# VHH binders against Putative metal-dependent hydrolase OB0413, part 6

Target 1, 173 residues: Putative metal-dependent hydrolase OB0413, of Oceanobacillus iheyensis (q8et50)
Amino acid sequence: MDVRFPIGKLQVPEKVTIEDIHEWLKQIETYTNRLGETVNSLNDEELSKTYREGSWDIRQLVHHIADSQLNMYQRLKLALTDESPTVPAFDQEKWAIQPDTNLPVETSIKMLEGINERIVSLGYRLTEEQLDQSFVHQINGEISVASKVAKLAWHEEHHLAHIKIALSNNSGS

## First folded at step 1 (VHH)

Design e10 (framework vhh_7z1x_3)
Fold by ESMFold2-Fast, scan of step 1:
Structure e10 (fold): chain B 173 residues (1-173), chain A 120 residues (1-120)
Amino acid sequence: as target 1 above (173 residues)
Amino acid sequence: QVQLVETGGGLVQPGGSLRLSCTASGFTFSNYAMNWVRQAPGKGLEWLSGIDSGGGSTSYADSVKGRFTISRDNAKNTLYLQMNSLQPDDTAVYFCAKYRSTWGEGFDYWGQGTQVTVSS
């Protein structure tokens, strides 16, 4: 199995519909509870597990999910409130090793509760016209609101799958 | 361990074409999105084009859209940039860049670059 893409790569339809948006929002809506069920009872040794040699551990993955979701939420709102604004890049590898990523995973679970609720509320009110609004990432180019909602859902599921793989390592006798 | 080696640069006349290649080693090439970036003399880095890990999704800067085509051959660990209708302002060092992670922002490995000069 391709452990780097356990659920497959992000697939965005050439034409995104409001029905596609609603399907992705349903995933985001339940995500923080599903993540919490997976990680909230883990001890420090379990949180140090990796899904492959050299990967982030589970603690780093949880904090990364929150960091990424925050960043993407901000970009979504910027795309909706300005004309193709340029957004800053973030170096996720350097973010993952900052001292605040040593905090309990519960800190990022709390962040995700608020962020995802706001994303879902905003997302269900998106119009067809708003789906084509965009922002410009200086490295990745122009990204639409529609594509960003797809990524918001996919990225969360992608890393939850990584966490589950990490937990399965050394789980057999 | 990780290496990116760009080739294919050179001198071309305005309106000409050039194909750049970037050969990757030391990592699982098929798992990473790849990019082309350039730096003109005395200027900062300009992102040109990106391609996802499987090659199905591509993106381009407005300055090169319709003229440049990014592609990859995962069996050969090679990234390509086909450059058509070259203009004098395309003169720059062209870099192959690997993302830090499969879905990250920013680059952890850059090639040494290949010089493209567009002049008569």
Scores: ipSAE 0.000, ipTM 0.169, lowest interface PAE 13.1, mean pLDDT 84

Design e11 (framework vhh_7z1x_3)
Fold by ESMFold2-Fast, scan of step 1:
Structure e11 (fold): chain B 173 residues (1-173), chain A 121 residues (1-121)
Amino acid sequence: as target 1 above (173 residues)
Amino acid sequence: QVQLVETGGGLVQPGGSLRLSCTASGFTFSSYEMNWVRQAPGKGLEWLSGISSSGSTISYADSVKGRFTISRDNAKNTLYLQMNSLQPDDTAVYFCAREKGYYLSSAFDIWGQGTQVTVSS
């Protein structure tokens, strides 16, 4: 198993349909509850587990999921409200070590509850024309609304898989 | 232009060493996690090693752990792979590839053209 990509790398179809969008939104819609079931009962020792040597621990992964979802939600809204706007990159490693990432995981669960509800509401109302709207990422280039919805769903599942791998690790760190 | 260029490949005898370099241009190298990936003749892509943007977090595939060492020099926009104790089954085209953190999308990957490593007596 490639523990860096336990569910595989993101694959976006060349032609994304409204049905594809709806399937991804169903995953996003249930995600915060599934994440919470996995992490809300964990003690500090368990939250310090890693999925591989040198990786982020479970607490850092939960906060990272919320940070990424927030950034991607903003970019989705910017693509829908302007003509191919340029959006900034963010340094995930520097964000992960800021003092607010020492807060309980519940803080980020609360963030995800609101963010994902807004994403799902927005997403179910997307038109075929809006799927082709885009933003320009400062580093990654042009990204469509369709690709971003795929990424929103994939990223959450990707890191939930990392958390589950970390929990299966009996070495204690 | 956004580019990754690998150098340092070649022919080496079993038990030998090579150091690969990957020079980045056209993007902010210090903001990205970098990887080494290889493809042996008739095989798919195999991920070998990753290094975080700062260099503080490093990971290896089991097949190369203990033999290969990844490093980076952000001031020079260069990624390195030190390969020791080379085996005939290390024969492959070696690519450097860009990603950010543990989050990767095929739509956003930047790949070099590859450099050939042949391990043969």
Scores: ipSAE 0.000, ipTM 0.153, lowest interface PAE 11.8, mean pLDDT 84

Design e12 (framework vhh_7z1x_3)
Fold by ESMFold2-Fast, scan of step 1:
Structure e12 (fold): chain B 173 residues (1-173), chain A 120 residues (1-120)
Amino acid sequence: as target 1 above (173 residues)
Amino acid sequence: QVQLVETGGGLVQPGGSLRLSCTASGFTFRDYAMNWVRQAPGKGLEWLSGISGSGGSTSYADSVKGRFTISRDNAKNTLYLQMNSLQPDDTAVYFCATDYSYLGESFDYWGQGTQVTVSS
């Protein structure tokens, strides 16, 4: 198993349909509950587990998921309200070591409840024309609304898989 | 603790060459893909190149393709970037990074960086 990309890398169809969008939104719609079922009962020792040596621990992964969804939600809204706006990158490693990432995972579960509900509501109202609207990322270049919705769903599943790998690891050596 | 340390930067004339090194510790280096990224003065991060854990697969940004070569020596836990035909717009701080977890947008770990200045 490729522990870095346990579900594979994001792949977006050449032509994204409204049906594709709706399938991704179904994943996002159930995500916060599935994440919560995985992490809400974990103690501090379990939350300190990693999916590979030197990786973020489970607590950091949960906070990162919320930080990334917030950032991507903002970029989605910017693409819909401006003409190909340029968006800044963020240093996610430096974000992960800020003091607010020491808070209980429940804080980020609460953030994801609101953010994902807004994403899903916005997403179900998207038109075919809006799927082609875009923003410019400092590193990745031009990114469409359609591919960003795919990424919103993929990224959440990607890190949930990391959390599950971390939980399967034995730290008793 | 995961640690990445970049060296080999410096001042070079246009058309010159430099070889950057990144030494890794605190993880099993051979199991992880590695990347080079840079940040020019007043600009954001730019991904330049990636290499698989085995070294069997490489990729490059269009801005450096044909001029830069990424390689690794897993026995020495070291990543390299050979930079040829350097241009003034290659002036930047260069970082090595592991685990390109989000289409080049995000990294799990990256180093402190090494300054490259290309001036006439």
Scores: ipSAE 0.006, ipTM 0.191, lowest interface PAE 9.4, mean pLDDT 83

Design e13 (framework vhh_7z1x_3)
Fold by ESMFold2-Fast, scan of step 1:
Structure e13 (fold): chain B 173 residues (1-173), chain A 121 residues (1-121)
Amino acid sequence: as target 1 above (173 residues)
Amino acid sequence: QVQLVETGGGLVQPGGSLRLSCTASGFTFDSYGMNWVRQAPGKGLEWLSGISWSSGSISYADSVKGRFTISRDNAKNTLYLQMNSLQPDDTAVYFCAKDTRFYSSGWSDYWGQGTQVTVSS
């Protein structure tokens, strides 16, 4: 198994349909509960586990998922309300080491509850024309609304898979 | 108009099982979350379980987790509650309720008339 991409890399169809959007929204809709069931009872030793040598630990992954959903949610709203706005990059490595990353995972679970509910509400009401609206990422270039919804779902599943791999790893020295 | 009609209530012995059904009309059933709530004699409403529009997200109150199972059949516009290991404390009027959101947010805007469940020897 490729532990860096345990569910494979994000693949977005050239032509995204409203059906595709709805399938991705179903994943986002169930995500926070599935994440919470995975992490809510973990102790500090378990939260310190990694999926590979040198990776973020489980606590850092949970906070990273929330940071990423927040940034992507904002970009989705900007694409829908402005004409191809330019959005700043965020340095995820620097975000992951800020002091708030030491807070209980419950803090980010609460963030994800609200963010994902808002994403699902927006997403369910998207029209075919809105799927082609876009924003410009400083590093990655032009990104469509359709592609961003795909990434919102994929990124959450990607890191939940990392957390599950980390939990399956033995801490033997 | 929105209509929610519960059926399947009745008298059942402790440890027994019962299946409640709720038939919905007057709204796009497969676009909304659904909830089961109950009211025991002399008490307020207690939320029991919720299910999203797609059945992708399901949640339960601690009092019923492991004993009750919520499900829905969007083709039939029907919500179900399978109740197992019933206890006298489960005696209540059971209501199905339409959530205000596409998922189960815990907030309902329409309720059925209720169906009585009595758990007694």
Scores: ipSAE 0.000, ipTM 0.158, lowest interface PAE 14.8, mean pLDDT 88

Design e2 (framework vhh_7z1x_3)
Fold by ESMFold2-Fast, scan of step 1:
Structure e2 (fold): chain B 173 residues (1-173), chain A 121 residues (1-121)
Amino acid sequence: as target 1 above (173 residues)
Amino acid sequence: QVQLVETGGGLVQPGGSLRLSCTASGFTFSDYYMNWVRQAPGKGLEWLSGISSSGSTISYADSVKGRFTISRDNAKNTLYLQMNSLQPDDTAVYFCARGYDILTGKYFDYWGQGTQVTVSS
């Protein structure tokens, strides 16, 4: 297994259907509860575990998941309400070391509850026409609404897999 | 009641092929992501492949890429695994499982009883 991409890299179908969107939304809909079941009972020693040497620890991964969902949610809504707007990149490494990322994981679990509920509500009402609306990422170029919904689901599962790998590792007792 | 039943296992020669089936009942099969998982003698569970509710998203473990093909028939409530170029180390009990978690099995909520595949001369 490639521990960097334990569930594989994001692959978006050439043609995304409303059925694809609904599949991804179902994953997002259950995600915060599944994440919470994994992390809510962990002590500080467990939260400091990593999935590989030099990686973010579990606490950092939980806060990163919330930061990424927030940024992607904003970009999704901008694509739906503006004409192919340009959006800035966010430096996830620099975000991960800000003081607010030292807060308990519960803070980001609460953020994800609201953000994911809003994403799911918005997503189930998307039309086929809206799937082709887009935004322009300063670095990565044009990104469609359809591919962003795919990434919203994949990114959450990607880092939940990292957290589970970290929990399975011997912490050097 | 949710039920998953695997069939199609058996003894096969190295280089041979088998097709496994998993018949689902007690839930709306077309609403769920489905997986194939195996357990070799004396070893832990190994996730092999997953398929989304519509069949549009498919993933494979590196150990089976290019040899195994997952598919589903939602009209028949059936999940399939076509296994080609079988090797002795593919010998295992093969399970189908319902759920989203393809790495650790923590969120697989229902499993079948398994079907034995033995690859031997």
Scores: ipSAE 0.000, ipTM 0.141, lowest interface PAE 15.8, mean pLDDT 85

Design e3 (framework vhh_7z1x_3)
Fold by ESMFold2-Fast, scan of step 1:
Structure e3 (fold): chain B 173 residues (1-173), chain A 121 residues (1-121)
Amino acid sequence: as target 1 above (173 residues)
Amino acid sequence: QVQLVETGGGLVQPGGSLRLSCTASGFTFSSYWMNWVRQAPGKGLEWLSGINSGGSSTSYADSVKGRFTISRDNAKNTLYLQMNSLQPDDTAVYFCARGSEYRYGSYFDYWGQGTQVTVSS
């Protein structure tokens, strides 16, 4: 079992429609509330739980979700405002061990509230023409606006699944 | 409160069969995709199967195609997984998961607590 893709790998249709975009945006729109319901009442012991031995703990996963949404939001805006701009990769593992990831999970919940609201607002105004605009990622090559919206939704659900599994790893009755 | 409760797990011998059930409450069950996912000891999650709101469309992971069958009864707010030809490597905790409106994806917003299936002599 590949622990990095517990709910399956991101699958993007050959032809992405505005209907597809709206389905993904609906999930992003509800995400911060669903994440908050899962993590806001957890104590420090619970936040230190992992979904597998050696994995990030729940606190690290929450901060990673915010870091990833921030980076992907920026790339989405860059693709819409320039001609296939080149964007730098960010080292997610090195970001996760910076001192700011020791802050309470509420800090990243607050970030996600603003970021996801902006993504959803931007997303509902996208035209078919804009779906084909792109940016160039240093590691993954050319990525379209359509594909990035799919990844924004998938990535959030992917790591929420990890968090829920970490919580289910209780050895108690 | 959204709740998903799995039942039907247990110990079974290789080649045997089990039927899992998932009872849903706190939302309009008939409006959502539903999924089965498992986690083997020391492993990550594996998506197994999904079914659309009305039951007209189903999908399966390659590891279970031809052996497992997903179904639902919207009048009873219940999701099922019929498991046939069970193998020792099917040993896992099996979770019911509510799907999103993502047409081509398999990401989920609510999960049950899971039910243990052990395939052993």
Scores: ipSAE 0.000, ipTM 0.145, lowest interface PAE 15.0, mean pLDDT 84

Design e4 (framework vhh_7z1x_3)
Fold by ESMFold2-Fast, scan of step 1:
Structure e4 (fold): chain B 173 residues (1-173), chain A 120 residues (1-120)
Amino acid sequence: as target 1 above (173 residues)
Amino acid sequence: QVQLVETGGGLVQPGGSLRLSCTASGFTFSSYAMNWVRQAPGKGLEWLSGISWSGGSTSYADSVKGRFTISRDNAKNTLYLQMNSLQPDDTAVYFCAKEGRYSGYDFDYWGQGTQVTVSS
């Protein structure tokens, strides 16, 4: 198992359909509840577990998921409301060590509830033309609305898998 | 002001056909998805069909798949519903509805409706 990519790397179809968008939105729609079921009962010792040596711990992963969804949500709306706008990269390592990431995971669960509800609402309203609208990432280049919806779903599942691996390291057998 | 005006309803015999039209004004019609919804006497609203801004993507409720066809003419700001093989159960007021701000078949503007009666 490649622990860095436990569900595989993001793969976006050459032609994204509205059906593809709806399947990804279904994943996003159920995500905050599935994450909460996994993390809401964890104590501080459990939240300090890592999926590999030197990785972020579970608390950092939960806050990172919220930070990433927020940044990607903003970029999605910018692509829909401006003509191919340029967006900055965010330094996820530096974000993960700010003092607000010491808050309980419930803070980021609350953020994800609102952010994901807004993403899902926006996503079900997307038209075929809007799928081809884009933004320019300073590092990654041009990114379409369609591929960003794919990444919104994949990134959440990717890090939930990391959290589950960190928790399974406790099995002892 | 946003306005949606439905026409083309009427009395038709079972097995017959009707074409409904919805003329839009007060917004950029070509930029929004459009929908058809109906309300039978004494019943709630039933979503029937949706069409993307370009007309490239369409969707249908199972009750009307294969019988109804949604289309649009963006140059004329007009939405259409071609209804074939009509049945008494299709008797309802038919509304066109503009794409809303929220998910889940949310619509922010509706027309006044046009009555379709299927009876011998």
Scores: ipSAE 0.000, ipTM 0.095, lowest interface PAE 19.5, mean pLDDT 83

Design e5 (framework vhh_7z1x_3)
Fold by ESMFold2-Fast, scan of step 1:
Structure e5 (fold): chain B 173 residues (1-173), chain A 121 residues (1-121)
Amino acid sequence: as target 1 above (173 residues)
Amino acid sequence: QVQLVETGGGLVQPGGSLRLSCTASGFTFDDYAMNWVRQAPGKGLEWLSGISGSGGSTSYADSVKGRFTISRDNAKNTLYLQMNSLQPDDTAVYFCAKSRYFGSGTYLDYWGQGTQVTVSS
């Protein structure tokens, strides 16, 4: 089993439909509750568990999920309100080691509640034409609104799977 | 009450190795993540590596990944940093630091006095 990609790599259809968007939004809509059910009862020792040697621990993963959703939400809004804007890189490794990632996971659960509600509201009102709007990532190149909605859903599920693997590792490996 | 004491610093040639130790007292050592942080001459603090209370989780800054290894011996209340392939720009004061919380990250509440590492030909 490839523990780095436990649910597989992101697969975006060649042609994304509004129906695809709505399916991804359903995942995002229920996510914060499902994440909270997994992590809200964990003590600090459990939050220090990893899914593989050298990976982020569960606390860092929860904060990373919120950081990534915030960054991707911002990029989604920029693509919709500007002409293919260039967006800065998000150095997730450096963000994960900042002091705010030692805060209780509840801080990021609270952030995700607001961010995901806004994403879902925005997402259900997207038109076919808006799906092709884009932003330019300095490293990854041009990314469409449609592809970003797919990644918003996939990334959350991807790291929830990592958290569940970490929790199945007895005594914190 | 909480004390962290670093040892093992010194002068080494480029390409050499050093092992730093940090002896902890005044708290339940295996309940807390521990960290190594350095400060090069005229520079700010740079977080290098962290290890969870159990030792099961480690993390590294990009600048040292693959060259430095963090470890701990909870029976001895001791944290280690094995430093290999040392470069002149690794010259710094190296600090042992206790995480305030059990998880990883740079939110640190207690620090040692530091140990000087000088990499020079």
Scores: ipSAE 0.000, ipTM 0.080, lowest interface PAE 21.9, mean pLDDT 85

Design e6 (framework vhh_7z1x_3)
Fold by ESMFold2-Fast, scan of step 1:
Structure e6 (fold): chain B 173 residues (1-173), chain A 121 residues (1-121)
Amino acid sequence: as target 1 above (173 residues)
Amino acid sequence: QVQLVETGGGLVQPGGSLRLSCTASGFTFSSYDMNWVRQAPGKGLEWLSGISSSGGSTSYADSVKGRFTISRDNAKNTLYLQMNSLQPDDTAVYFCARDLKYWSSHGMDVWGQGTQVTVSS
């Protein structure tokens, strides 16, 4: 197993259907509970585990998941309410070392509860026409609403897999 | 407390039948696709069957297609595997597992402890 991409890299179908969107939304809808089941009982020693040498620890991964969902949720709403708006990149490494990332994982679990519920509610009301709306990322270029919903689901699963590798004492280096 | 608890395993003669049950607690069972997976002695894990969260879609490995039937009762938080025409090579520990799918893959994140099925005379 490639510990950096344990579930594989994000691959978006050439044609995304409403059925694809609904499948991804089901993953997002159950995610915060699955993450909480994995991390809420962990002590500080367990939260300090890494999935590979030099990686973020479990606590940092939980906060990163919330930071990323927040940023992607904002971009999704901007794409739906503006004409191909340009969005800033966020420096995830610099975000991960800010003092608020020392808070208990519960803080980010609470954030994800609200953010994911809003994403799911918004997502189930998307029309085929809206799937092609887009935003422009400073580095990655034009990204569609459809691709962003795929990434919202994939990114959460990607890092939950990292957390589970860390818990198995397979830190891989 | 997230739990999956399998029951219904045991000894059965070739050609016999068993019904496995998996009771879920500590999460919203009706929101998750579920799988049955087995591990024969000295072998790796083998995925057998999956069922969608609503029960409207099922899938089976070729090794069990036509002999095994997966079903669920969301009101009782219970997953079932009806196993017919059992063969000695069906001897294994059987696990139920919560499924993420990951774009057509059978990614599983919560597992039961397993129930032993032994098919022999």
Scores: ipSAE 0.000, ipTM 0.142, lowest interface PAE 13.1, mean pLDDT 85

Design e7 (framework vhh_7z1x_3)
Fold by ESMFold2-Fast, scan of step 1:
Structure e7 (fold): chain B 173 residues (1-173), chain A 120 residues (1-120)
Amino acid sequence: as target 1 above (173 residues)
Amino acid sequence: QVQLVETGGGLVQPGGSLRLSCTASGFTFSEYAMNWVRQAPGKGLEWLSGISYSGSSTSYADSVKGRFTISRDNAKNTLYLQMNSLQPDDTAVYFCARTYDRLGGYFDYWGQGTQVTVSS
């Protein structure tokens, strides 16, 4: 296992179908419940566990998932409502150390409930033409709506896998 | 209850072929992506292949690309893995696993596995 990419790196098909979109939306639709089942009963010691040395702990990972989902949701809506708009990057490392990331994980679980419900509702109504709409990331260039939906699902699963690895680690191992 | 049962394993010579099947019950099979994963003796789990809920999209690990073919029959609640050009390094227990994606993501249910041994 590559602990950095336990489920593999994001792979987007050359041609994304509506069936691919629906598969990803099913993951997003069930995600907040699956995340909550994993983290809502954890104590402070458990929330401080990491999946590798120098990684974010479980609490930071949960807040990061919500931060990333919010940012990606905004970019998805911008791509759908403007002609290839340029979107700002955000510094994930600097976001992770802000004082709001010391709040209980429940705060971010609540955020994800609303954000993911909106993403799923929007996503099931996407047309094939809308899958090719895009936004421009200043570093990575043009990113399609289809690719962003793939990343919305992959990123959530990616970090849930990190949380599960962290939970399997024992003190001193 | 969710059940996944693999069959079709066995002993085969290098260069040979096998077809694995996985029969699913206890859930709506056509609503889930399915994957094949293996574990060789003394090694960790290796994801091999995934297929979308309708069967229109597939993915493969580099180690099996061109040699293995994943398919499904939703009317029969059955997942398949056609394995060609088998090598001694393919010796492993093969598992089918349920998930929402075909890219080797999170797995929520696994079968018991079926043993494949490739030797002369």
Scores: ipSAE 0.000, ipTM 0.221, lowest interface PAE 12.8, mean pLDDT 85

Design e8 (framework vhh_7z1x_3)
Fold by ESMFold2-Fast, scan of step 1:
Structure e8 (fold): chain B 173 residues (1-173), chain A 120 residues (1-120)
Amino acid sequence: as target 1 above (173 residues)
Amino acid sequence: QVQLVETGGGLVQPGGSLRLSCTASGFTFSSYSMNWVRQAPGKGLEWLSGISGSGDYISYADSVKGRFTISRDNAKNTLYLQMNSLQPDDTAVYFCAKGLRYSEYAFDIWGQGTQVTVSS
């Protein structure tokens, strides 16, 4: 397995349906509980484990998941309320080393509870017309609402897989 | 309580065979894909094989195609990996992993692993 992409790279269908959106939303809906079950009982030594040399540790991954969901949620709302607005990039590596990422993982679990509930509520009410609304990312170009919902689900699972890989490292020691 | 327990590892000579088992509890086993993943000492994880909840869809990594066979018994909540023609580079800790209902390749529960050593 490619440990950088343990569940594979994000693949978005050329034509996204409302049924596709609903399947991704079901995944997001259960995510915070599944993440919490994985990380809430971990001690500091366990939270310092990495899935590969030089990767973020588990604590950094949990905070990164919340940071990314927050940024993507904002961009989703901007696409729905403006005509193809341009959004700034964020330097995720620099965000991951800010002092607030030293807080307990529970802080980001609380953030994800609210953010994901809002995403799911918004998502189930999206119309087919709204799926084609978009924003422009400074680096990645034009991104549709449909593609952003796919990425919201994929990114959470992508990093939960990284956390589980980190936890399995040295299991045979 | 959700749990995966692997058994069947051990020491085997090159060309030999082993059968690994993974017993699942605490969830509806037939509703989820199951996977085998291994990790050699000092190396990253390598996904080996997956099987759908029904058992109808099976996939293998190229490194094990033709040598390993994944199967499941949903009545017994048990996943199997039959390993034939074992080679020294198959030496690793072997993990059972539960897939997500909405994604066959995302994993949310892992077993503790079982050691397989292939040497003369």
Scores: ipSAE 0.000, ipTM 0.111, lowest interface PAE 15.6, mean pLDDT 85

Design e9 (framework vhh_7z1x_3)
Fold by ESMFold2-Fast, scan of step 1:
Structure e9 (fold): chain B 173 residues (1-173), chain A 119 residues (1-119)
Amino acid sequence: as target 1 above (173 residues)
Amino acid sequence: QVQLVETGGGLVQPGGSLRLSCTASGFTFSDYAMNWVRQAPGKGLEWLSGISTSGGSTSYADSVKGRFTISRDNAKNTLYLQMNSLQPDDTAVYFCARHWESGYKFDYWGQGTQVTVSS
């Protein structure tokens, strides 16, 4: 298994359909509960586990998932309300070491509840025409609404897989 | 009042270079990220490059990456775009624009400067 990409890299169809969008939204809709079931019972020792040496620990991954969903949600709304707007990148490594990432994971679970509910509500009302609207990311260039919805779902599953790998890692003595 | 004035455009042959300048007034220039945007004849606006408030971070559209360099001089309230290896497809009106973080892409634009790449 490639530990960096345990579910594979993001693959977006050449033509994204409303049906594709709805399938991704179903994943996002159930995600916060599935993440919570995985992490809400973990103690500090368990939250300090990593999926590979030098990686973020589980606590950092949970907070990163919320940070990323917040940033991507904002970019989705900007693409829908402006003409291919330019959006700032965020330095995820620097965000992950800020003091607020020492807070209980429940703080980010609460953030994801609101953010994902808004994403899902917005997403189910997207039209074929809106799928082609876009924004310009400072690192990745032009990104469509369609591909951003795909990434919203993929990124959450990607890091949930990392958390599960970290939990499966054993350290005996 | 906020004002942005672009200069440095003109006619250049393919493979040539031009340096654009944008002089800002009416606001604290060092507090804002700045951008270059162009509009080719009959086309929409294309974002080209952005620069952070300090000049420490820059970004580029794929179409100009490696050929164009954005820079700024906060003491002179001036934004620059160094354009190298110019192609006929670079023919456009070039605008400097002030970035606004509150959801609008740009809140103030200059009047633009024409760049024409032709033999």
Scores: ipSAE 0.000, ipTM 0.097, lowest interface PAE 18.5, mean pLDDT 84

